# Ledger of designs, part 37: VH-VL binders against Glutamine--fructose-6-phosphate aminotransferase [isomerizing] (glmS)

Target 1, 141 residues: Glutamine--fructose-6-phosphate aminotransferase [isomerizing] (glmS), of Sulfurisphaera tokodaii (f9vpa4r286to426)
Amino acid sequence: VIEEIKNAERVIVIGAGTSYHAGLYFSIELNRLGINSLPVIASEYYNVRSKKGDLVFAISQSGETIDVLQGIRMMRNSGAKIISLTNVIESAIARESDYKIYMRAGPEIGVAATKTFTTQLASILFILSVLKKENLKKMEK
Key: E = the ipSAE of ESMFold2; O = the ipSAE of ESMFold2 at other seeds; V2 = 0.75 times the mean of E and O plus 0.25 times the DockQ between their complexes.

## First folded at step 19 (VH-VL; framework fv_disitamab)

Design cc3 (from aa1 with light chain Q27E; at its last look DockQ between E and O 0.97; V2 from the best seeds 0.73)
Fold by ESMFold2, look of step 19:
Structure cc3 (fold): chain C 141 residues (1-141), chain A 123 residues (1-123), chain B 105 residues (1-105)
Amino acid sequence: as target 1 above (141 residues)
Amino acid sequence: EVQLVQSGAEVKKPGATVKISCKVSGGTFSSYAIHWVQQAPGKGLEWMGRINPSGGSTSYNQKFKDKATITADKSTDTAYMELSSLRSEDTAVYFCARGTYSGYTAPDYFDYWGQGTLVTVSS
Amino acid sequence: DIQMTQSPSSVSASVGDRVTITCQASEDIDSYLAWYQQKPGKAPKLLIYAADDLQSGVPSRFSGSGSGTDFTLTISSLQPEDFATYYCQQYDDYTFGGGTKVEIK
């Protein structure tokens, strides 16, 4: 998955609600690393014209968020590739993605929404840490 | 397994109205736009409009805006197109087709098509 | 709105021939182009979307190329079942090319 992000002409990060905010953070950090990225509120996916060479990074804990699903369907119509970050194997979003990343949530601590956000951030931070290591390696050239 | 089955051929007199049905099976009806395409005898294809079955919102080709009315019935998974004030130049085969999503007018291509409905307008 | 100029209008070919069909858009449509095959009395069938992505179940002898305004459909080795009319479609606002009839020589 890391190679797909590095090779994309643009990384479009789509999510709804809390997932959008996690995606916004991801996009900001990608841009800081020199990777062109655009965060997208899922309900406004139609405002973005995808192109062949784009990589769509879809964030949905359930893998069933309708606006995210509709968005990746529209964006695939350009030939863009889809990576999904979900916590449900064989969800609609996961099944319709070219690449799949599954979040592994630990035991529940009373508040359900808290676990969703922290596992999304943990997954994003891990991806960023790998990209930062690759970026430092490249700069040492 | 997605299938679009259209109503049968119609012969109408000028000035009449016809309503063509398009029943969708084998998929989630409300998740995909239904488009309509005209093909006049011996001619090419022309997009007429589409409907989002989820909320019933429609978009039309300006050429057909005053000719066609597209509707959908979620309880029967059926889309309809009504053609009014028929004239001889409306003689054509009319196809319904399924898009890949429903939330916006474009961009969309059509991966499943109905068999077509011939409407003949003659006096 | 966006005009699609498809050529040739017809081509006579033999089984095994390589057939090339072109479409030109009046403005930049990126890769928002599909190719359809239509046999007489039948509905169109999707072959290619996003200019060069092959639809599932379509034989690999069909291929698409191009971006922007110039697009090509290629049939590498024509088969008896490929005699049909082919249409391109841009899907920014849904216009079709005029069609190319591939006939038995």
Scores: ipSAE 0.640, ipTM 0.861, lowest interface PAE 1.6, mean pLDDT 89
Fold by ESMFold2 at other seeds, look of step 19:
Structure cc3 (fold): chain C 141 residues (1-141), chain A 123 residues (1-123), chain B 105 residues (1-105)
Amino acid sequence: as target 1 above (141 residues)
Amino acid sequence: EVQLVQSGAEVKKPGATVKISCKVSGGTFSSYAIHWVQQAPGKGLEWMGRINPSGGSTSYNQKFKDKATITADKSTDTAYMELSSLRSEDTAVYFCARGTYSGYTAPDYFDYWGQGTLVTVSS
Amino acid sequence: DIQMTQSPSSVSASVGDRVTITCQASEDIDSYLAWYQQKPGKAPKLLIYAADDLQSGVPSRFSGSGSGTDFTLTISSLQPEDFATYYCQQYDDYTFGGGTKVEIK
């Protein structure tokens, strides 16, 4: 995953609701690291023209968010590659992505809304921490 | 396995109306646009329009906007195209085809096609 | 409307031949280009999307290339089942090329 992000011409980050806000944070931090990134509200996916060389990072805890699914389907039509960040291994979004990141294997119960955002953010922070370590090594050389 | 099955061939007189059906099976009907394509005898393919089955919104090729009316019925997973005021130049095979998503008019390509419906308009 | 100029209109070829078909768009369409195969009396069948992405189940002897305005479909070694008419389609506003009939020589 990390190499795909580093090599993408642009990282389009798509999500709905709280996933959009996690994606917005991710996109901002990617740009600060010198990685071209565009955050997209899933319901407005049609405002973005994807191109071959784009990497679409799709955030959906359930893996069934309709606007995200519609968005990655449209964006695949350019030849863009899809990375999904989901909690459900056989979800529609996961099945239709080229690369898959899974947050958890089991179902969430109870007060899942707040925990959903924190697990998404934890995954994003891990990815960013790896990217930051690689960036520091590059600068030292 | 996604399958699109169209209604059978029709022979009509000039001025008549025809309604072609396209029943979709093997997928979520409302998640994918249904497009219609004309192929006149011995000719190539020409896009006519599409429908988003979820809300029924349509988009038409300007050439066909006053000829064709595209509708969908979610309860039967069936799209329809009605051709009005038929003329001899409307004689063609008409295909329905499924897009890859439904929320916008373009960009989309067609991964599943119906078998085609021949409409013959003769005096 | 974006016009698609497809050439040649027909090609006579033998089994085993390499066949190349071209399409030229009147405007830049990035990679929004599909290729379809159509046999007589049948519906078109998707071969290639996004200019060079092979549809599932399509033999690897089919390949696509190009971006912008100039695109090609290549059949590396023509098989008996490949005698058909081929169409390109740009999908920014859905126009097709005029078709290329691949015939037995």
Scores: ipSAE 0.649, ipTM 0.867, lowest interface PAE 1.5, mean pLDDT 89
ESMFold2 (binder alone), look of step 19: mean pLDDT 91; pTM 0.940

Design cc4 (from aa1 with light chain S56E; at its last look DockQ between E and O 0.97; V2 from the best seeds 0.72)
Fold by ESMFold2 at other seeds, look of step 19:
Structure cc4 (fold): chain C 141 residues (1-141), chain A 123 residues (1-123), chain B 105 residues (1-105)
Amino acid sequence: as target 1 above (141 residues)
Amino acid sequence: EVQLVQSGAEVKKPGATVKISCKVSGGTFSSYAIHWVQQAPGKGLEWMGRINPSGGSTSYNQKFKDKATITADKSTDTAYMELSSLRSEDTAVYFCARGTYSGYTAPDYFDYWGQGTLVTVSS
Amino acid sequence: DIQMTQSPSSVSASVGDRVTITCQASQDIDSYLAWYQQKPGKAPKLLIYAADDLQEGVPSRFSGSGSGTDFTLTISSLQPEDFATYYCQQYDDYTFGGGTKVEIK
């Protein structure tokens, strides 16, 4: 996954609700690391013209969020590659992704999405930490 | 496995109307646009329009907007195209094809096709 | 409408030959281009999408290239089953090239 993010011409981060907010944070931090990134509210996916070289980072706990699924389908039509971050193997979003990250969180319980956001954020922070460590190695060389 | 099955060949007189069906099986009908393509005898392919089966919204090639009416029935997983005021120039094979998503008009390519329906307009 | 100019209109070739088909768009379409194969009496079959991405189940002797306005479909070693007409399609607003009929001698 880390090589795909580093090599992408642009990282489009798509999510709905709390997943969008996790994605927004990810996109901001990617830009601070010099990685071109665009956060996208899933219901507005059609406002984005994807291009070959784009990497789509799709965030969906269930892996069945309709607007996310429609968005990644449209964006693949440019040849963009899809990374999914989900908690359900064999979900539609996971099956239709080129690369899959599973959050391993249990089922969401209660009315708040705090467990989902926490596990999404943990996964994002791990990815960011690896990217930051590679930057430090480059500076030392 | 996704399969699109079209209604059979039709012979019509000029001025008549024809309605072609396209039944989709093996997938989630409402998640994918259904496109229609004309192929006149000995000619190439020409896109006619599409429908989003979820809400029924349509987009047409301007050439066909006054000729074709595209509809869908989610209860039977079937898309339809009605051709009105038929002329001899409308003699063609008509294909339905499934897109890769349904939420917007473009961009989309067609990964599954119906077998085609020959419509012959002759007096 | 975005016009697609496809050439040649026909090719006569032998089994094992390399066949190249080109399409030119009247404006920049990035990589929004598909290639289809159509055999007589059959529906078109998707070969390539996004200019150079091979559809699942399509033999690797088929390849696509290009971006912007100039695109190429290549059959590296023509087989008897490749007798067909080939169409490019841009999918910004869905126009097809005029087709290339490949006949095996």
Scores: ipSAE 0.617, ipTM 0.855, lowest interface PAE 1.7, mean pLDDT 89
Fold by ESMFold2, look of step 19:
Structure cc4 (fold): chain C 141 residues (1-141), chain A 123 residues (1-123), chain B 105 residues (1-105)
Amino acid sequence: as target 1 above (141 residues)
Amino acid sequence: EVQLVQSGAEVKKPGATVKISCKVSGGTFSSYAIHWVQQAPGKGLEWMGRINPSGGSTSYNQKFKDKATITADKSTDTAYMELSSLRSEDTAVYFCARGTYSGYTAPDYFDYWGQGTLVTVSS
Amino acid sequence: DIQMTQSPSSVSASVGDRVTITCQASQDIDSYLAWYQQKPGKAPKLLIYAADDLQEGVPSRFSGSGSGTDFTLTISSLQPEDFATYYCQQYDDYTFGGGTKVEIK
């Protein structure tokens, strides 16, 4: 996953509701690391013209968010690659993604909206920490 | 396995109307646009229009906007195209095809096709 | 409308030959280009999408290339079952090339 993010010409981060806000944070931090990134509200996916070389980072706890699913389907039509961040194995979004990240969360009986946001943020922070380690390696040269 | 099965061949007189059906099986009908393509005898392919089966919204090639009416029935997973005021130049094979998503007109390509329906308009 | 100019109109080749078909768009379409194969009396079959991405189940002897306005479909080693007509399609507003008939000697 980390190599795909580093090599992308642009990282499009798509999510709905609280997932969009987690994605917005991710996109801001990616730009701070010098990685071109565009946050997208899932219901407005059609405003984005994807291109070959784009990487789409799709955030959906359920993996069934319809606007996210429709968005990644449209964006794949340019040849863009899809990474999904979900908590449901074999969900539609996960099945249609090239790369899959599953959130590390407890049983599904918890408070879904609140627990979903914190696990999304934790997953995003982990990815960012790995990317920041790669930057430290570059500085030693 | 996704299949698109079209209604059978039709022979019509000029001025008549024909309604071609396209039944979709093996997938979620409302999640994918249904497109229609004309192929006149011995000629190439021409896009006619599409429908989003979920909300019923349509988009048409301007050439066909006064000729074709595209509809969908979610209860039977079937799309339809009605051709009105038939003329001899409407003689063609008409294909339905499934897109990869439904929420917008373009960009989309067609990964599953119906077998085609020959409409012959004579005399 | 975006016009697609497809060349050649026909080609005659032997089994094992490399066949190249080109399409030119009247304006930049990035990589929004598909290739279809159509055999007589049959519906088109998708081969390539996004200019160079091979559809599932399509033999690897088929490949696509190009971006912007100039696109190529290549059959690296022509097989008897590849006798067909091939169409490019741009999908910004859905126009097709005129087709290329591939005839096996």
Scores: ipSAE 0.650, ipTM 0.864, lowest interface PAE 1.6, mean pLDDT 89
ESMFold2 (binder alone), look of step 19: mean pLDDT 91; pTM 0.940

Design cc5 (from bb3 with heavy chain E28D; at its last look DockQ between E and O 0.93; V2 from the best seeds 0.72)
Fold by ESMFold2 at other seeds, look of step 19:
Structure cc5 (fold): chain C 141 residues (1-141), chain A 123 residues (1-123), chain B 105 residues (1-105)
Amino acid sequence: as target 1 above (141 residues)
Amino acid sequence: EVQLVQSGAEVKKPGATVKISCKVSGGDFSSYAIHWVQQAPGKGLEWMGRINPSGGSTSYNQKFKDKATITADKSTDTAYMELSSLRSEDTAVYFCARGTYSGYTAPDYFDYWGQGTLVTVSS
Amino acid sequence: DIQMTQSPSSVSASVGDRVTITCQASQDIDSYLAWYQQKPGKAPKLLIYAADDLQSGVPSRFSGSGSGTDFTLTISSLQPEDFATYYCQQYDDYTFGGGTKVEIK
């Protein structure tokens, strides 16, 4: 996963609702690390022209968010690669992704949206911490 | 497996109307656009238009806007194309094809095709 | 309207030959290009999408290349079942090339 993010020409981060806000944070931090990134509200996916070399980072706790699924389908038509961050093995979004990251938060049933955001943010922070360590090694050389 | 089955060949007189059906089996009918493509005898392929089966929204090639009407029936998983005011130049094979998503007009390519329907217009 | 210029219009070839077909778009279409194979009396079959991505179940002797305006379909070693007509299609607004008929030599 980490190599795909580092090698991408642009990281498109797509999510709906609270997942969009987690994705916005991720995109901001990626740009601060020198990785070109674009946050996308899932329902507005058609505003983005994807291209070969793009990496699409799709955030969906359930893995069934319709606008995210339609968005990654459209963006794959350019040859872009898809990474999913979900909590459900074999969800539609996970099955249609090239790479899969699973959150260890359990099913989101009867819980507040803040727990979903927290586990998404924790996963994102872990990815960022690994990227920051890799950048430090690169800067030393 | 996804399969598109079209209605049979039609012979029509000039000025008539024809309605071609395209029944989709396998997969979720509402999640994928249905496109229509004309192939005149001995000629290449020409895109005519598409429909999003979920809401029925359509987009047409300007050349066919006044000739073709595309509809869909979600209850039977069937798309239709009606050709009006037929002329001899409308003699062709007409294909339906399934896209990869439905939420916008483009970009899309066609991964499953119907067998084609020959429409012959002669007096 | 984006015009696709496909060449050659026909190719006479033998089994085992390498066949190259080109398409040129009238404007930049990034990688939004598909290649289809059509046999007489049959529907087109998708071979390649996104300029160079091979559709599942398509033999590896088929390959695509190019981006922007210039695109190529290559059949590395022609087989008897490959005698057909081939079409490129750009999918920004859905125009096809004129087709290339690959014939028995």
Scores: ipSAE 0.650, ipTM 0.868, lowest interface PAE 1.6, mean pLDDT 90
Fold by ESMFold2, look of step 19:
Structure cc5 (fold): chain C 141 residues (1-141), chain A 123 residues (1-123), chain B 105 residues (1-105)
Amino acid sequence: as target 1 above (141 residues)
Amino acid sequence: EVQLVQSGAEVKKPGATVKISCKVSGGDFSSYAIHWVQQAPGKGLEWMGRINPSGGSTSYNQKFKDKATITADKSTDTAYMELSSLRSEDTAVYFCARGTYSGYTAPDYFDYWGQGTLVTVSS
Amino acid sequence: DIQMTQSPSSVSASVGDRVTITCQASQDIDSYLAWYQQKPGKAPKLLIYAADDLQSGVPSRFSGSGSGTDFTLTISSLQPEDFATYYCQQYDDYTFGGGTKVEIK
């Protein structure tokens, strides 16, 4: 996944509601790292003309958000690749993505207090931490 | 398996109307646009229009906007195209085809096609 | 409307030959181009989308290339089942090329 993000000509981050806000943060941080990124409100996906070389980062906890699913389908028509961030194995969005990230990578800690936005943000922060570590390695070299 | 099955061949006189059906099986009918394509005898392919089955919104090739009316019935997973005021120039095979999404007119390509319906208009 | 100029209109070829077919768009369409195969009396079949992405189940002897205005479909080693008519289609506003009939020499 990390290599796909680094190699993309542009990372289009698509989400609805709270997922859009998580995606907006991700997109801002990607741009700070020198990775061209565009946040997209899922219901307005048709305003974006995707191109070959784009990477679409789709955020949907359920993996069934219809506007996100419609958006990644349209954007694949340019040859863009799709990464999904979901909490449901083999959801529609996950099944139709080229790369899949599932929000839970460890034990169910604090599930009673867990919110969709918090889980999405934690996953995003982990991805960003790996990207930042890769940048430090390049600087040391 | 996604399949599009069209109604059978029609022979009509000039001025008549024909309604071609396209039944879609395998997959969520409302999630994919249904497109219609004309192929005149011995000729190439020409896009006529499409419908979003979810809300019924349509977009047409300007050439066909006064000729064709595209509708969909979600209860039977069937799209229809009605051709009015038939003329001999309307003699063609008409295909329905499924797009990859439904929420906008373009861009889309057609990954599944019906078998085609020959409409012959002759006096 | 975006016009698609497809050439040649026909090709006579033998099994094993390499066949190339070109399409030119009247304006920049990025990679929004598909290739279809049609056999007589049958519906078109999608081969390539996004200019060079191979549809699932399509043999690897088919390949696409190009972006912008100039596009090519290549059949690396023609097989008996490949004798058909091929169409390009741009999908910014859905126009097809005139077709290329690949026939037995």
Scores: ipSAE 0.649, ipTM 0.862, lowest interface PAE 1.6, mean pLDDT 89
ESMFold2 (binder alone), look of step 19: mean pLDDT 91; pTM 0.940

Design cc6 (from aa1 with heavy chain S57R; at its last look DockQ between E and O 0.90; V2 from the best seeds 0.00; counts 0 for: pae E 2.4 > 2)
Fold by ESMFold2 at other seeds, look of step 19:
Structure cc6 (fold): chain C 141 residues (1-141), chain A 123 residues (1-123), chain B 105 residues (1-105)
Amino acid sequence: as target 1 above (141 residues)
Amino acid sequence: EVQLVQSGAEVKKPGATVKISCKVSGGTFSSYAIHWVQQAPGKGLEWMGRINPSGGRTSYNQKFKDKATITADKSTDTAYMELSSLRSEDTAVYFCARGTYSGYTAPDYFDYWGQGTLVTVSS
Amino acid sequence: DIQMTQSPSSVSASVGDRVTITCQASQDIDSYLAWYQQKPGKAPKLLIYAADDLQSGVPSRFSGSGSGTDFTLTISSLQPEDFATYYCQQYDDYTFGGGTKVEIK
C-alpha cells in the first residue's frame, strides 16, 4: 500500500465524524511530506471530482458507513483505486476496496468512539512513519 | 446474481398512459440508482432519467421531463416508469439499468440491465 | 449536453482482424467513459468503464484507451461472437455515441 500512496497523483481521504478528523490529520501530514492530499467529509463526497491517478483512502471502523461506501463507489467510476482502513473483515467498504488495512484494536471495554479513534490514529501513524523512513532513504541516496 | 426483470410488452393508443415495472433481485435495492434508457426501433440509446430508491429522489433528461415519471417501491424492490400522453414517436424499447451507487446523479455507469420492454403506440 | 461523435457508423471485418472504434466528446470528460456491446434483440452489456478498465468477465481482446475528448475501443482479434453494435457513453450527463455496427464479412 505504501507504493500506491507514493505513486498517487492525489490521495483523497474520506471519513465521517471522528474518522474524518483522523483523515484530516493524515492529509495534513501527507501534504507536509510532499504527497498531494485532500480530506473529504463523507456526507459531502459528491463535491469531489475524482480522476484516474487518484487514490482514495477510506476510513470507517465498522466498514459500513453509508456515506463512505457511496463515496468510494462514485470515486471508483473515474478509475481511482481504493484503500480501506476498517476494523471489520468482509464489511461492505472492505469488500469493495482494492487494498484493505484492518485495525488491530484490543478489547473495546471503554467508550467505543475513543478506542476506535486511537487505533485509527495508530494505523495512520504507522503508515506515516514508513513514508517518512522512505523519504529519508531517498534523500540519502 | 443481480437481475432486473421488466414487465411485458405493451400496445397502446395515442394519448394513453403506460407504467413499466423493473423488479430488482440479488442485491440491496436501495443502494443503487435505477436508470431508464430509451431505444427507438433501429436507433441508438438515449438516457431518460434515474431514481435513488432510498429516498425517491429523481433526475431527468430534459427531453423526457414532461413525458416520464420515475418511482420506486422499496417494499417490492421495484422501480417504475410511467409514460404519459403517448404518441407514435414514443414507440421504443425501454430499458432499466442499475448504476454503481445511488447518492448522487453522476458520475455513474450501468453494470446490469433489464431485458427491455417494447411499448408500441398505434392508432 | 456533451455530444459524443462515434465513428465509423459500421465496419465489415473478418475473423482475426483488429477493429478500432472511436468516440470524440464535445468537451473534456476526463476518463468518465463506458463502452457497451449490444446484440440484436438484447440489452446492452458493459465492456469497459473509466475509459480503459475492463469489466469482469469481458475477454482481454477488448481494450479501451483515451482521456479527455478522444477515446478508442479496440478488439485485437475479432471473434465470431463479436458481431454486435458498440456504443460509447460519457457519464457526466449520460449521452451515448451513435453506435458502430460490426459485421463479420
Scores: ipSAE 0.654, ipTM 0.868, lowest interface PAE 1.5, mean pLDDT 90
Fold by ESMFold2, look of step 19:
Structure cc6 (fold): chain C 141 residues (1-141), chain A 123 residues (1-123), chain B 105 residues (1-105)
Amino acid sequence: as target 1 above (141 residues)
Amino acid sequence: EVQLVQSGAEVKKPGATVKISCKVSGGTFSSYAIHWVQQAPGKGLEWMGRINPSGGRTSYNQKFKDKATITADKSTDTAYMELSSLRSEDTAVYFCARGTYSGYTAPDYFDYWGQGTLVTVSS
Amino acid sequence: DIQMTQSPSSVSASVGDRVTITCQASQDIDSYLAWYQQKPGKAPKLLIYAADDLQSGVPSRFSGSGSGTDFTLTISSLQPEDFATYYCQQYDDYTFGGGTKVEIK
């Protein structure tokens, strides 16, 4: 996964509702790391022209979010590769992705956050932490 | 498995209309656009138009805009194409094909095809 | 209207031959190009999408290349079942090339 993100010409992050918010954060932090990224509201997927070399990071806890599924289907038509972040093995989005990340949800109680959002954010923070470590290694001379 | 089954061959007189059906099985009908393609005898393929079954939105090749009317019936998982004011040059095999998502615009390619329906227009 | 110029119109070849077919788009279509195979009396069959991505179940002797305006379909070692007509299709506004008939030499 980490190598695909580092090598992508652009990382398109697609999600609906709270997953879009998590994806927006991911995209902003990717851009700060020098990785070209575009956050996409799933219902507006048709506004994006994907290209070969794009990596699509699809966020859906259920793996059945219709707008996300339609969006990754359209974007695959350019040859873009799909990474899914879901909680459900063999969901439609997971089955139609090239790479799969499964969120590990546990018992969590949050005042302002759902269990789904916090596990999405935790997964994203882990990915970002690995990418940041790779950048530090690259900067050393 | 996904299957597209079209209605049988038709013989029509000039000026008539014909309605070709395309029944989709083995998949979620409303999740995929249905495209129509003409192949005149001994000729190549020509895209005619498409329908998004979930909302009924259509898009047409300008050449066929006033010739073809594409519809879908979600209750029977069937798409239709009606050809009006038939002329001898409308003699062709007509294919339906399934796209990869339900959008009404590009980009889309066709991963499953119907068997084709021969329409012959003769006086 | 994006025009697709496909060449050659026909190829005579023997089993085992390497066959190449080209398509040229009248404008940049990125990688929005598919290749189809059609046997006489049958519906087209998808071979390649996104210019060079092989459809599931298609033999690896088929490959695609190109981007922008110039695209190529290659059959690395022609088999008896590969005698057919091949079409490219750009899918920005859905035009097909004129077809290339591959037949027995």
Scores: ipSAE 0.523, ipTM 0.832, lowest interface PAE 2.4, mean pLDDT 88
ESMFold2 (binder alone), look of step 19: mean pLDDT 91; pTM 0.933

